# VHH binders against F-box protein At1g11810, part 2

Target 1, 377 residues: F-box protein At1g11810, of Arabidopsis thaliana (Mouse-ear cress) (q9sa94)
Amino acid sequence: MTTTMSTLPVVLVDEILARVPITSLRSLRSTCKKWEASSKTNLVGGKATARKSSHVGFILIGDKICSMKLDLNGGDDFVDTSVNQVSAFDGFAISQLFHCDGLLFCISNNHYSNYTLMVCNMYLGETRLIQNRSLFESYQNFCSYAFGYDSSKNRNHKILRNNSVSGGYEIYSLKSDSWKDLNVDLEKSIHLWRLGSVSLKGNAYFRVIKVIEEGVWEYNLLCFDFTRESFGKLLSLPFESLGDEGEGIMVISCVRDDHLAVLYQRDTLGIWISTEIEPNKVSWREFLQVDLATLDGFPDVFIAGRFIVDEEKQVVVVFGQETELDLNHGNAFIFGRDGYFTSFTVGDAPPEDFTSYVPSLVSLQIDKTGKRKARDD

## First folded at step 11 (VHH; from y5 with T99S)

Design z3
Fold by OpenDDE, fold request of step 14:
Structure z3 (fold): chain B 377 residues (1-377), chain A 123 residues (1-123)
Amino acid sequence: as target 1 above (377 residues)
Amino acid sequence: QVQLQESGGGLVQPGSSLRLSCAASGFTFSSYAMHWVRQAPGKGPEWVSSISGSGGSTYYADSVKGRFSISRDNPSKTLYLQMNSLRPEDSAVYYCARSYEIHGEVYTPFDYRGQGTQVTVSS
């Protein structure tokens, strides 16, 4: 019996699917019905277990979306990193990248005049271009975006954005393929980081500052609930971040799909992981505390931009921000307990956005009738 | 009290140049990103240009790119917009606005703006 792709044992297919680049999954699912079925099953069953040991996702490097695989289980070379440009975004200068539920939301900045909003399902190979309501949405570059979904049966994915000038909000719904104005009462003293939010369990969490008085502020978290289409209460952070006492930087990241992590860098580097997180409530546990001054080889100037928590290895990978000082281009640092410290190079530039990726079966096709074609399973 | 005051607007002919100024007071000017926005009659506000707190980074709308230049003088707490090759479509009230900037990261919204200065480009 000639071994064909269709005659391969399911176990082997699963292994292949687990090892192939995430960008190849689309092609593989198209190999045959069996592979497609296996692929779907693996996606639904969370059996992406084989990838559990690695951090796989999409990153933004410069204006390019890349796939990244970070393996921290490597032998002598503790870190194996593969970064590949995603060709699907060729021709687009990407300014922002969001991930939610296996979908990518990206903003293409064509010279600050023609912003293109796109939602992509990389697994299905589908892309939806989102039309702007007004040609005069000139503030898109300064809008803070959030990407999430509601609690409906089919998860209606939505995009929130604010107007930096007016302070207004609008929401786009994938299901309706339309924008609507959102009347949200956010305190004027709350300012959102312009580069957007992190999606977790359908909600979006913003890094915000609460202005106490002119020039005095503190970091907070703010959740946007896409089901209720409202902001939650300010969520307290596990550290003091008064701007008048010293200016630190806060970074937020998802830990898998269950937790939010916060990094605070000042004289020390602290990482906390949420134990419970809801739109109006959060609890934290300390994950790591590092005195940066004690680390040999740590650069004098480093600003954390993104980070990945590996709970299994009990380490944090921190990517620096691109600074004018160009000193840390492409370098990442790994911090661990008991003074563990190492560095590696990710690429030519530090990633600006890391999103852990799990494939999605959410179709982006719009039914001419405005109804999402439910794939008749 | 935070104050932003725009000046330098006026009536000019197409192709002419104009320099706008924004005088800032009541806050640490260099710690904020500064912006120019404009609003034409019957239209919504339009972002024009932005500059980082340090002045090291500048951003422009496509509609003004190559024609307008944003700059700032932090010691004098003044924001500038050099407008060259003015067009009728540039006619608007121009506002300066600020936003928080922390470690080079900009926050939204623009929380203060001035009263604006009228720019009219007409033959």
Scores: ipSAE 0.828, ipTM 0.930, lowest interface PAE 0.5, mean pLDDT 88
Fold by OpenDDE, fold request of step 14:
Order: sequence, then structure tokens, then C-alpha cells
Structure z3 (fold): chain B 377 residues (1-377), chain A 123 residues (1-123)
Amino acid sequence: as target 1 above (377 residues)
Amino acid sequence: QVQLQESGGGLVQPGSSLRLSCAASGFTFSSYAMHWVRQAPGKGPEWVSSISGSGGSTYYADSVKGRFSISRDNPSKTLYLQMNSLRPEDSAVYYCARSYEIHGEVYTPFDYRGQGTQVTVSS
């Protein structure tokens, strides 16, 4: 019997699916019904065991979205990284990238003109362009965005944004394909980081500052609950950050889809991972502390921008900007316990964003009635 | 107390130029991103331009790009908007506003703005 793609053992198909680039999953799904079924099963069952050993996701390099596979298993000094530009976004200059439950939310700016909001399911190959409300068009460049989903049976994905001038909020629902005004009150002393939030379990977490007095502030976290469509309480961080412009740099990231991690850079680099996290409550455990001054080869000027925590290897990969180095070097640093330190280059520029990716079966199609097409069971 | 005071507005002919100023006081001017916004009668506020705390980065709305220039003088705590080739559609009250900037990162919302200065472009 001639071995065809459809006659391959399921185990082998699963192995193939686990090893192919994330951008190729769509094509593989279309190979045959068996592959499609296997693909779906692997996505739902979390058994993508092979993907557990690597960090797979999307990054923003410049204005381009790229897929990234980071393998830290090649030994103490071996990093295997593959970065590929995603063609699905050709023609768009991407300024911001968000990920939630296998969907990408992207903001495209044509040089501060004609902002385009889009949600993309890379697995299904679907893209939805979101129509902007005219009232917010003029301020899109200063909006802080959040991407999440509610607790409904089919997880309605939503987008939150604010108006920087008015302080107002609006929320977009994929299910209804519509914007609505959101009446939420934040204290005037709370300011959101403009470049958005990190999605975790349907909620979004903002890096914020709490202004104590004029020019004096501290970092906090703020959760937006997309089910309740409300903000939680300020969530305290595991470090002291009271200060002004001269204080440390805070970065937030997801650890898989289960925890939030915070990085605080000053004279030291600290990483904490949430043990419990809810809209109104958070607890932290320390993951890593590094004295940057003790590391040979660490640049004098470095600003952390994004980071990945590998709990298995007990290391942190940090992407950032080196001001003294030509913007053309995408340097990344790996920090570990007991003074472990190494570096590698990712792409042509440091990634400005990173999101772990798990494929989704959420359809972005709208039915004739304006309703989201139900998930084909 | 934080204060922003706009000036330099007026009635001008199409094609003419104006220079707006915003005097800032009560805060560390260089630590904040500064913005110009405008509001025409019957319309909502419109973002016009922004400048980073250091002045190294500037941003413009498409409607004013190539015609307007934002600048700042940190020692004098003054924000400027040079408006060239003015058009009737540029007629609005112009406001300066500030936002926190930390390590080059901007935060939202704008937390203070001035009383505004009227710009009217008419033949």
C-alpha cells in the first residue's frame, strides 16, 4: 500500500504537527481530513508535548510580525532560534501586537494615518478588520488597548481601548462586531501604559503607574475583566518602585497561559511569577534575581522590553534595546541562577513584542445576521 | 500646582502662519510628553501633535503633517506649535496637554490641559 498523507499513522502526524512552524499549521490542516482531525485534537488536548520544550509565538520586529521558535534545550550555551516573517500581514505596518487565546489583535498604522485594527486567527487563516468609530479615530495613536474574552460558552473576544484626551473607554465585541461606550471610572491618579496590556485567561493586565504626588509614582498592575467589563483593584507588585523618571523599568509577560510574570530592572534584574492572580488579588513568588553589574558582557545601557520565562530551564530570556548599539542588533540575554548569563541575536532588531501562541478554533466569520459563526463542533 | 497656558492664537488668512505657545509650570516639564489637541465647533477633540520629553521624537496627525511643527524648550518650560499654510479647517481652539513619560514610554490619559487658544482661519 503506497503511503499517502492520509495513511500516515496518527502518531506520526502528531509529531509532524508538533514540529512544523506555527504558520504552517493552516496548510497542514488542509492536507486531509485525518490531519485536520489530528490537528484539532492536538490543539484541544494540550498534548502538544513537543511544543512544551520550546517557546513558540509571534513577535513584532519593527513593523513586521514574525513567528518565533525558541529552543533552549540545546545545552548550556545553545540557543536555537527561528524567526520568520508572517506574510499574512504584508502591506501592513504593525505598531502593536496582542495575543489572546490563539487570536492575534494587531494595530496597523500607516505613519500615524489610517489606523487599522485587525483580529487574526492564524490557524484558520481568518482575518477580521475592525471598523473604527469616528470619535476615536483621532486618538488611536494614544490609546491603550486590551484584548480578552468573556466567560461565555463560546468566549466572546473583546477589545478595550481608551481615549487619552477624554479618559473615556470603549469596548469592541467580536460577537456583535460593534463598539460600545464603556462607563468605567478609574482614579485620576492611575495612568495606563500606552502600549497596552497582557492577556491572561481572558482578562487583561495593564502596567500602570499610580501617582502619589506630582512627579512621584509607583508601578502597579491593573486588571480589566472582560466578563464584568470592569477594572479590578490595583494589584501590588513584589518590589518597591516608588520614584520618578530615574526609577526602574517594569515589564510584564505571561508564563504560558497560567501565570503573569513581572520583570523589574534597576541595578538588579528581578523576575517574579504570580502564584495566584485574579482581578482583585495577586500573589507572587520570586523566580530570579540578578545583579547586572556582576555580569561580564552585559551592556552598560540596556532597557528591557520583553521577556520569556522558562521554568523548566530556570532561565529568563530578555529582549531589549541597547541605546549605544546600532538599532540593527536584536540582542537577547539569557539570565539564570548562579550567575548564568549568555546572549544571542534575534532577527535584525530587538523584538518589541512577544506573545506565546496556541492555535485557536475560534472563527472570525460573521454570519448573515451579523452574528459570529458558531464553532463547528 | 500644574499649569498650562496656551497663547498665540488669532484670526488669520488662509495660507498664513501662526505660532502657538504653551507655558508650563508646576511640574518637571522635561519628564513629560507634551501634546497639542484641537477642538472645532461642533466637533470632538482632535489630536494634532505630540513630542517626547526630550524632544527627540515628534508625531503629527495626517491632517497637519508637513504644515505644522511641534517643538519644546525645556529650560523655559515652553511648548510650541508652528502652524504654516493654515487652512479654514484648522480653525479650532488649540490646547496643550501633558502625559507621563517614563523611560521613553508614554502613559495615558492626558492628565492636564490648558484653557486653550482660539485659531480662526478665514478669508
Scores: ipSAE 0.838, ipTM 0.938, lowest interface PAE 0.5, mean pLDDT 88
Fold by OpenDDE, look of step 12:
Structure z3 (fold): chain B 377 residues (1-377), chain A 123 residues (1-123)
Amino acid sequence: as target 1 above (377 residues)
Amino acid sequence: QVQLQESGGGLVQPGSSLRLSCAASGFTFSSYAMHWVRQAPGKGPEWVSSISGSGGSTYYADSVKGRFSISRDNPSKTLYLQMNSLRPEDSAVYYCARSYEIHGEVYTPFDYRGQGTQVTVSS
């Protein structure tokens, strides 16, 4: 399926162009006539300043990839949101979505016998289907995945996945278009969340549990370094999460590709942002704490699934599910230092993932020699 | 000590039905997702089916979808696999396994599995 650039929602294109540095506009204009035309209309200097508070990216709702624009500067309603299904993925039932460096990694469960792995560059309109190894094919739904890149000059993007039964790992390289076994030493007491990891600066960060004893565990972070192709040390979290005393909900998210944020929900909702983060070291600052029991108009039963931090507005948008009302709607709640502000509906299901999108010029094409054509920035 | 013990395997004809059981002990059964995996001679292990701790969610490999049914009885700490319309390609050793489940989210890898029970489908 020749994914053409024409498959991006116009709203997304406009927002992307507005955020592209002037120095990169020439490169973008040379890529597509449509983008060239759009860039000419948006370059009018004055409108760029007001756009700092918008979040534009891709989101998984149910089994559909959608574009989302979230504007937190909305007038009377505080929030202006637009969600549009991305037609490029029509016919695919998407089970997982990952974002790294402007590329999307998707796992599709086509009602057919075989899961499809695909990497997409939405800007270039390119899609690469990744051939599965037979050994791991049957475990695709229960594998934990990571998407990242190494520190090479042209950034080799890679996919990590584990075998849920054996605990083994394999890694795919876009550059070589091949899988290899990865011998990594992970302690048996460490378990990865099956829905994968968050990509940050080429590395992947996993939500993990460390089992202390049978039935007793604590949340941790674990980084996979795609340059070294190894796991870092367990990274400590800024809260206590011992499972026997209080099982809170932990969620992780990126903050504008610069920091990692962690949400911890119990009786209170706490959000921390990393000040420094490396594969073996992390430091945290508190961003927000809210007592959920004291909030008027907030549902009695809420489970956080995903969240977005807006540091400029000093608010957090938390996507989640209200369990009591079984309304099967994806709801979002906006919190700030002063408490709960407002809520809005995102769709028919809670979003599974959201990431800010920046266009990438990374080509997914393989030349006749089996080498990926990389465009030099 | 964590223990998983499979039973119910045997030799059956194509098209027949079989019910496997897995008895669990040594842990809080309802707090874990449970799984069936199988391994045929000369092949690697294959995931077959999974069920959430509460039993509210079930998952199946495409190869067994519509034919197999996973269930659990938490009070008796027993996992089941009802296998209908059996085929020769279903012949394997079947294992039950567990994984951590926290607030409905599953963690990997499977950390314990049983000794397995042999299922042979032959004319």
Scores: ipSAE 0.836, ipTM 0.932, lowest interface PAE 0.5, mean pLDDT 85

Design z3
Fold by OpenDDE, look of step 14:
Structure z3 (fold): chain B 377 residues (1-377), chain A 123 residues (1-123)
Amino acid sequence: as target 1 above (377 residues)
Amino acid sequence: QVQLQESGGGLVQPGSSLRLSCAASGFTFSSYAMHWVRQAPGKGPEWVSSISGSGGSTYYADSVKGRFSISRDNPSKTLYLQMNSLRPEDSAVYYCARSYEIHGEVYTPFDYRGQGTQVTVSS
C-alpha cells in the first residue's frame, strides 16, 4: 500500500498538526478529507489547546501581524521562539489586534477609508471587511475597541467602539452585519485605555482610570458584557494605584481562556491572576512578585507592554520597551518565582497585542439573506 | 478650571498655509496628550492630529499627512497646527482637545475641547 497523506496514521497526523505553524493550518486542511476531519476533531476535543507546553498566537510588531510560537523549556535553552509575518495581512498596516473565540479583529490604518475594520478566521481563511457607518466618521484612530460575543447558542460576535470626541458608543454585530448606537451610562470620570481590551469568555475587560480630581486618578478594570450590551461595575485591582503618588504601569492579559491577569510595575513587578471574574465581581490571587532592583542585568528603564503567564512553568514572560536601548528591538524578560531571570529578543520592534490563538470553526460568511451561516455541526 | 482656546482660523485660498494655536490653562499641560479634530458642516467629527505630552510622538490622519504639522510648547502651554497646502476639503471648524496620557498610553474619551476656530479654504 503506497503511503499517501491520506493513509497516515491518525497519531502521525495529529503530531504533524501540532507542529505546523498556525498560519499553515488552512493549507493542511486542504491536504485531504482525513486531515480536515482530524483537524476538526482536534479542535472540538480541545486537543488543540493541549499544546500545553507552548504558547501559540498572534502578535503585532510594528504594523505587521506575526505568528508567534513560544516554547518555554528548562535548562540553558529555556526559550525557543519562532516569529513569522502573516502574509494574509500583506498590504495592510495594522494598528490594533484583538482576539476572541478564534477570531482576529484587526484595525487598519486609514488606507481604506470605508473598511478599516476586519475580522479574520485564520483557520477557515475567511475575512470580513466591516463597512463604516458613515464616510464621515473618521475618528477611528482614537476609539477604544472591544471584541466579544453574546451568550446565544451560536455566539453572535460583536464589536464595541466608542467615539473619542463625544464619548458615545456603538456596536457592530457580525450576525446582522450592522451597526447600532448604544446608550450606555458610563461616568464621565472613567477613561478607557485606547489601545486595548482583553476578551474573556465573551466579555471584554478594559484597563481604565477613574479620575478622582484634576490630575489625580487610579487604575480600575471595567467589563463590557456583550450579552447585556452594558458595562459592569468598576472592578478593583489587587494593588493600590494613585497617579499623584507615583505612576505605575498596568497591563492586562488573559491566562488561557479562563482567567484575567494583571501586571503592575512600579518599584516591583507584581502579577495577579483572577480566581473568579464576572462583569461586576473579581477576586485575585498573587502569582508573582519580583523586586526588579535585585535582578542582575535588568535594565534601568523598562516599560512593560504585554505579558504571558505560564502557570505550568510558573513563569511570566514580559514584553516591553527599553528606552535607553535600540528602539528597533523588542525585548522580552522571563521571570520565575525562585528568582529566575532571563531575556531574549523578539522582532524589530516592541511586541504589542499578543493573543493566544485557538482555531475556530466560526464562519464569517454572510448568506444572501444577510444571515450568518450557522456552524455546520 | 480647564480651558482650551483655539485661534488662527480664517478664510484662505487653496494652496495657502495657516497656523492654528490652542492656548491651554487650568491643568498640567505636559501631562496630557493633545489633539486636533475638525468638523465640517453636515459631517461628523474627524480626527486630524495628535501629539504626546512630551511632544516626542506625533500622529496624523492620512488626509493631512505630509501637509499638516502638530507641535506644542509646554512652557507656554500652547498647541499648534501648521497647515500647508490647504484644500477646500480642509474647510471645517477646528478644535483642540486633551486626553489623559499615562506612560505614553492615551486614554479616551477626550474630556475637554475648545470652542473651535473656523477654517475656510475657498478660491
Scores: ipSAE 0.781, ipTM 0.904, lowest interface PAE 0.6, mean pLDDT 86
Fold by ESMFold2, look of step 11:
Structure z3 (fold): chain B 377 residues (1-377), chain A 123 residues (1-123)
Amino acid sequence: as target 1 above (377 residues)
Amino acid sequence: QVQLQESGGGLVQPGSSLRLSCAASGFTFSSYAMHWVRQAPGKGPEWVSSISGSGGSTYYADSVKGRFSISRDNPSKTLYLQMNSLRPEDSAVYYCARSYEIHGEVYTPFDYRGQGTQVTVSS
């Protein structure tokens, strides 16, 4: 087992997350030493059940990337949050944000220009602009994206995109710095949510619909395997969506970089966590079930957005969607067992996306032979 | 059966205006996002504009922003593209297309496209 980055003091994480770009190897080394020293002073001694849980990551607020730290205390205590805009991205209107292997893949469109695609290592302060294909520069607004890596020793990071107009797929390799067309075998009845995939263990998981007949569909989960460069089979969900008249809301998230979580909202809010997940196999366990009608003081209208699972506190943090905000309530909720809930506010608008952050030493630089440097472990 | 039928194309001079229509049938029109796509001879298809099922959100490619206007009339199941200040590079076959839209989110790829209507801008 290795030391987990989630046990580091939040002040050190905020300092790193707020620094873009980080440019020197000496700065990187000193930052790592601060984290190691802080983790030693935070060793749990004698009391294991009521410790503070801390979640750090990046969020999108109003097309800007912000760092976020979220502290959950004791179950009854107030939620402590801090949000800081990452100023290095101020010239970009970010529309999507993906996290994989400690790297951020960002999609931006600028007024009067083509979309910008970039991969960032916030820990190392490295950024890399993704080479555009001139034929698709004006189409980037209607692409579905995924970010992942293959199983090679040095992990070749890759970007998948599907063009909504042509229906074609392309895959970009960071190692070769190039795109190629990709033929995939995918049923015509399967449609990918354009803005919604998450990366887990190098592969990407899409929220999809399978069309049964005209206007009748059900949610499914689909994995793109970046090693085989192909989709897997439709993965079973722990809930039924067929017959919900399109009222159900499905959201996916990652837990500790080793499990997928799924949220399904109707009159109830259900959260499940995968016990196994691979390109062609999944199994689920229930984490939380909340009957929203039984919650005194819960708003009349709430539509779930991204969420964070905290297994130690047995709660889920759910951000609301902007279009359904109620001025009488915050833009985020914490749900627990036995009807527990509380609300809080993050920024002036609800986060449109959230991704947990795990620092990485993966270098984005290509040497003179076009290969990536190995990750420093 | 889902059907999309474009009309309103023609041969016009630079600087002219045209209004394209797309008649939809065989599906609940207001439940789908609608799109205009164009294809010039010997080139791949190019996305032009999109509109949400309700008509509340509209989107444009940079090449047409400020000159083209997308709209829809849900009672008559008709999609429109008003094209002003036409240029020779706007010459193409224009197609209307639909996609699933669920909770305001568009799914990919577009699942139906019409036969198209020719727009030719020449002096």
Scores: ipSAE 0.704, ipTM 0.868, lowest interface PAE 0.9, mean pLDDT 77
Fold by ESMFold2, fold request of step 14:
Structure z3 (fold): chain B 377 residues (1-377), chain A 123 residues (1-123)
Amino acid sequence: as target 1 above (377 residues)
Amino acid sequence: QVQLQESGGGLVQPGSSLRLSCAASGFTFSSYAMHWVRQAPGKGPEWVSSISGSGGSTYYADSVKGRFSISRDNPSKTLYLQMNSLRPEDSAVYYCARSYEIHGEVYTPFDYRGQGTQVTVSS
C-alpha cells in the first residue's frame, strides 16, 4: 500500500494535521504533483499526432471526494477517464465542494451530526478546520457559501456565508481565523441558490433568481467581490429565461480559471463563455449550441449538471443529474459542433461539483505564536 | 396577497404535545420549501425544521430531533409541526416561512408573512 511521492521538492509542514491521516495525505500529494508535472508537459509539447487535451480536478460522487483525470483524444472517438476516491476524506460525508486558488473548501456532516467546514491544500497536505460561530449553524443545511480571496499582496482567502433564517451575512478570513458580520445591500427580489457558487480570479459568482412578481422570476448572475466585500450589480445573461416557466436549467462553470461559462438548457443546450468578466461587467460569446431534439439516440430525459469546456477541442463535457442508470448511455456527455455527441460513465453515482485543480503553495497553518483567535468580534 | 397564518399554539405543561398549523394562500404552495423557525424573547431566531416542496425530504434541528415532526398537505396548502414531549426550552413564538425551490434546490433568504403562534411550556 506504499505509494510514490511526486518528484518535485516540497517544504516541510511543521503543523500537526488534525483530521486527515498522514498516509492518505502523502498519496494525495503525490497525485497532485503528478498532475502538476503533466500540465507542464502539455504546454511544452504540441507537435505530435493524436494530441491529448487533459482536465484534472476533484469531483463529488455520492458524498465522496474523488480525483479525476479526463483525457480527450483528437477528433474525439475516444475519452479516457481516471477516477479515484480520495481516502483521506472517507470519514466525511461531503455535501458541497468549492475550489479557489488551489485550495479546496469542503462542507460536510459527519457521523456526529457536526456540520464541518474545512479548507484543504492538497499539494501541501494541509487541512484547516473552520470553526462555526454557533451550534445550530453546524446542524443546518440552509446556508449559502462562497470561497475566494482579496487583492491584497499575499491574498487573504475568505469564506462568505449567508444564513437563510436570519438573512444575515458573515465573512471568514483565513488570515485572522475569525468570522465577522457583514452588512450587505442586496435587493429583496434577489434570491441566491443555496449550493451554487463558483470562484473565478478570487471572486465568487452565483446563479440567482430575480423575482419580478409572485411566481414570475428569471435567472441572473451575481458576483461577490471579496476585495470590496460586497455584491456587484446583476450581470446580464446571454439568454432569456423569463418565458420558460421555471423549466430552464442554468449552470455555471469556469474556463481556464480566467473566464466564466454559462450553460442554459431547454430544447436547446446553449453554452456561452465570458469575453469580459468583472464584478460589475460581463460580455459573452457563443461557444456551442446543440438542438437536443435533433440528436438521434440521445436520452429522453437529460438534466445538465456541472460541465467542462474544452476550447481547444471545441467540445463541452456535461455531467448528467439523472439518478437512474441508463445502460445505453453513461452519466456524462460530450457535445461538439455539427450535432456530435457521445457519452461515458464516471463513477457509480451522478457526479456533482467538479472543480479543476491548480497547485498551491498557500499555507493553511496557524501561526504558533498567535494561536487561534476566532472569537470576540 | 401571499399569506402565511400560523396557529395552534398555547400554554401547556412539560411533556405535553401540541400541533402547529400554517395555512398558506396566494401562491403555488407545492413549489416552495417550507420551514419552521422559533424565537424566544430577547434571543435570535432559531431554525427548527424544514420540508421540501414535494414533502419528500425533511430536516430537523438537533434540539428537536425525535420529538418534532414536520409535514405538509399540498392539496390543502397547509404546513404542520407536531411537537411532542415539550420542554420549557421550546417556549417561543413559532413562525412558518417559505423559500423558492427550483429543480429541487432551495434559495435564500426565507420569506416570513405571519405574526407567529406563541408556544409556552411552563411548570
Scores: ipSAE 0.642, ipTM 0.846, lowest interface PAE 1.1, mean pLDDT 77

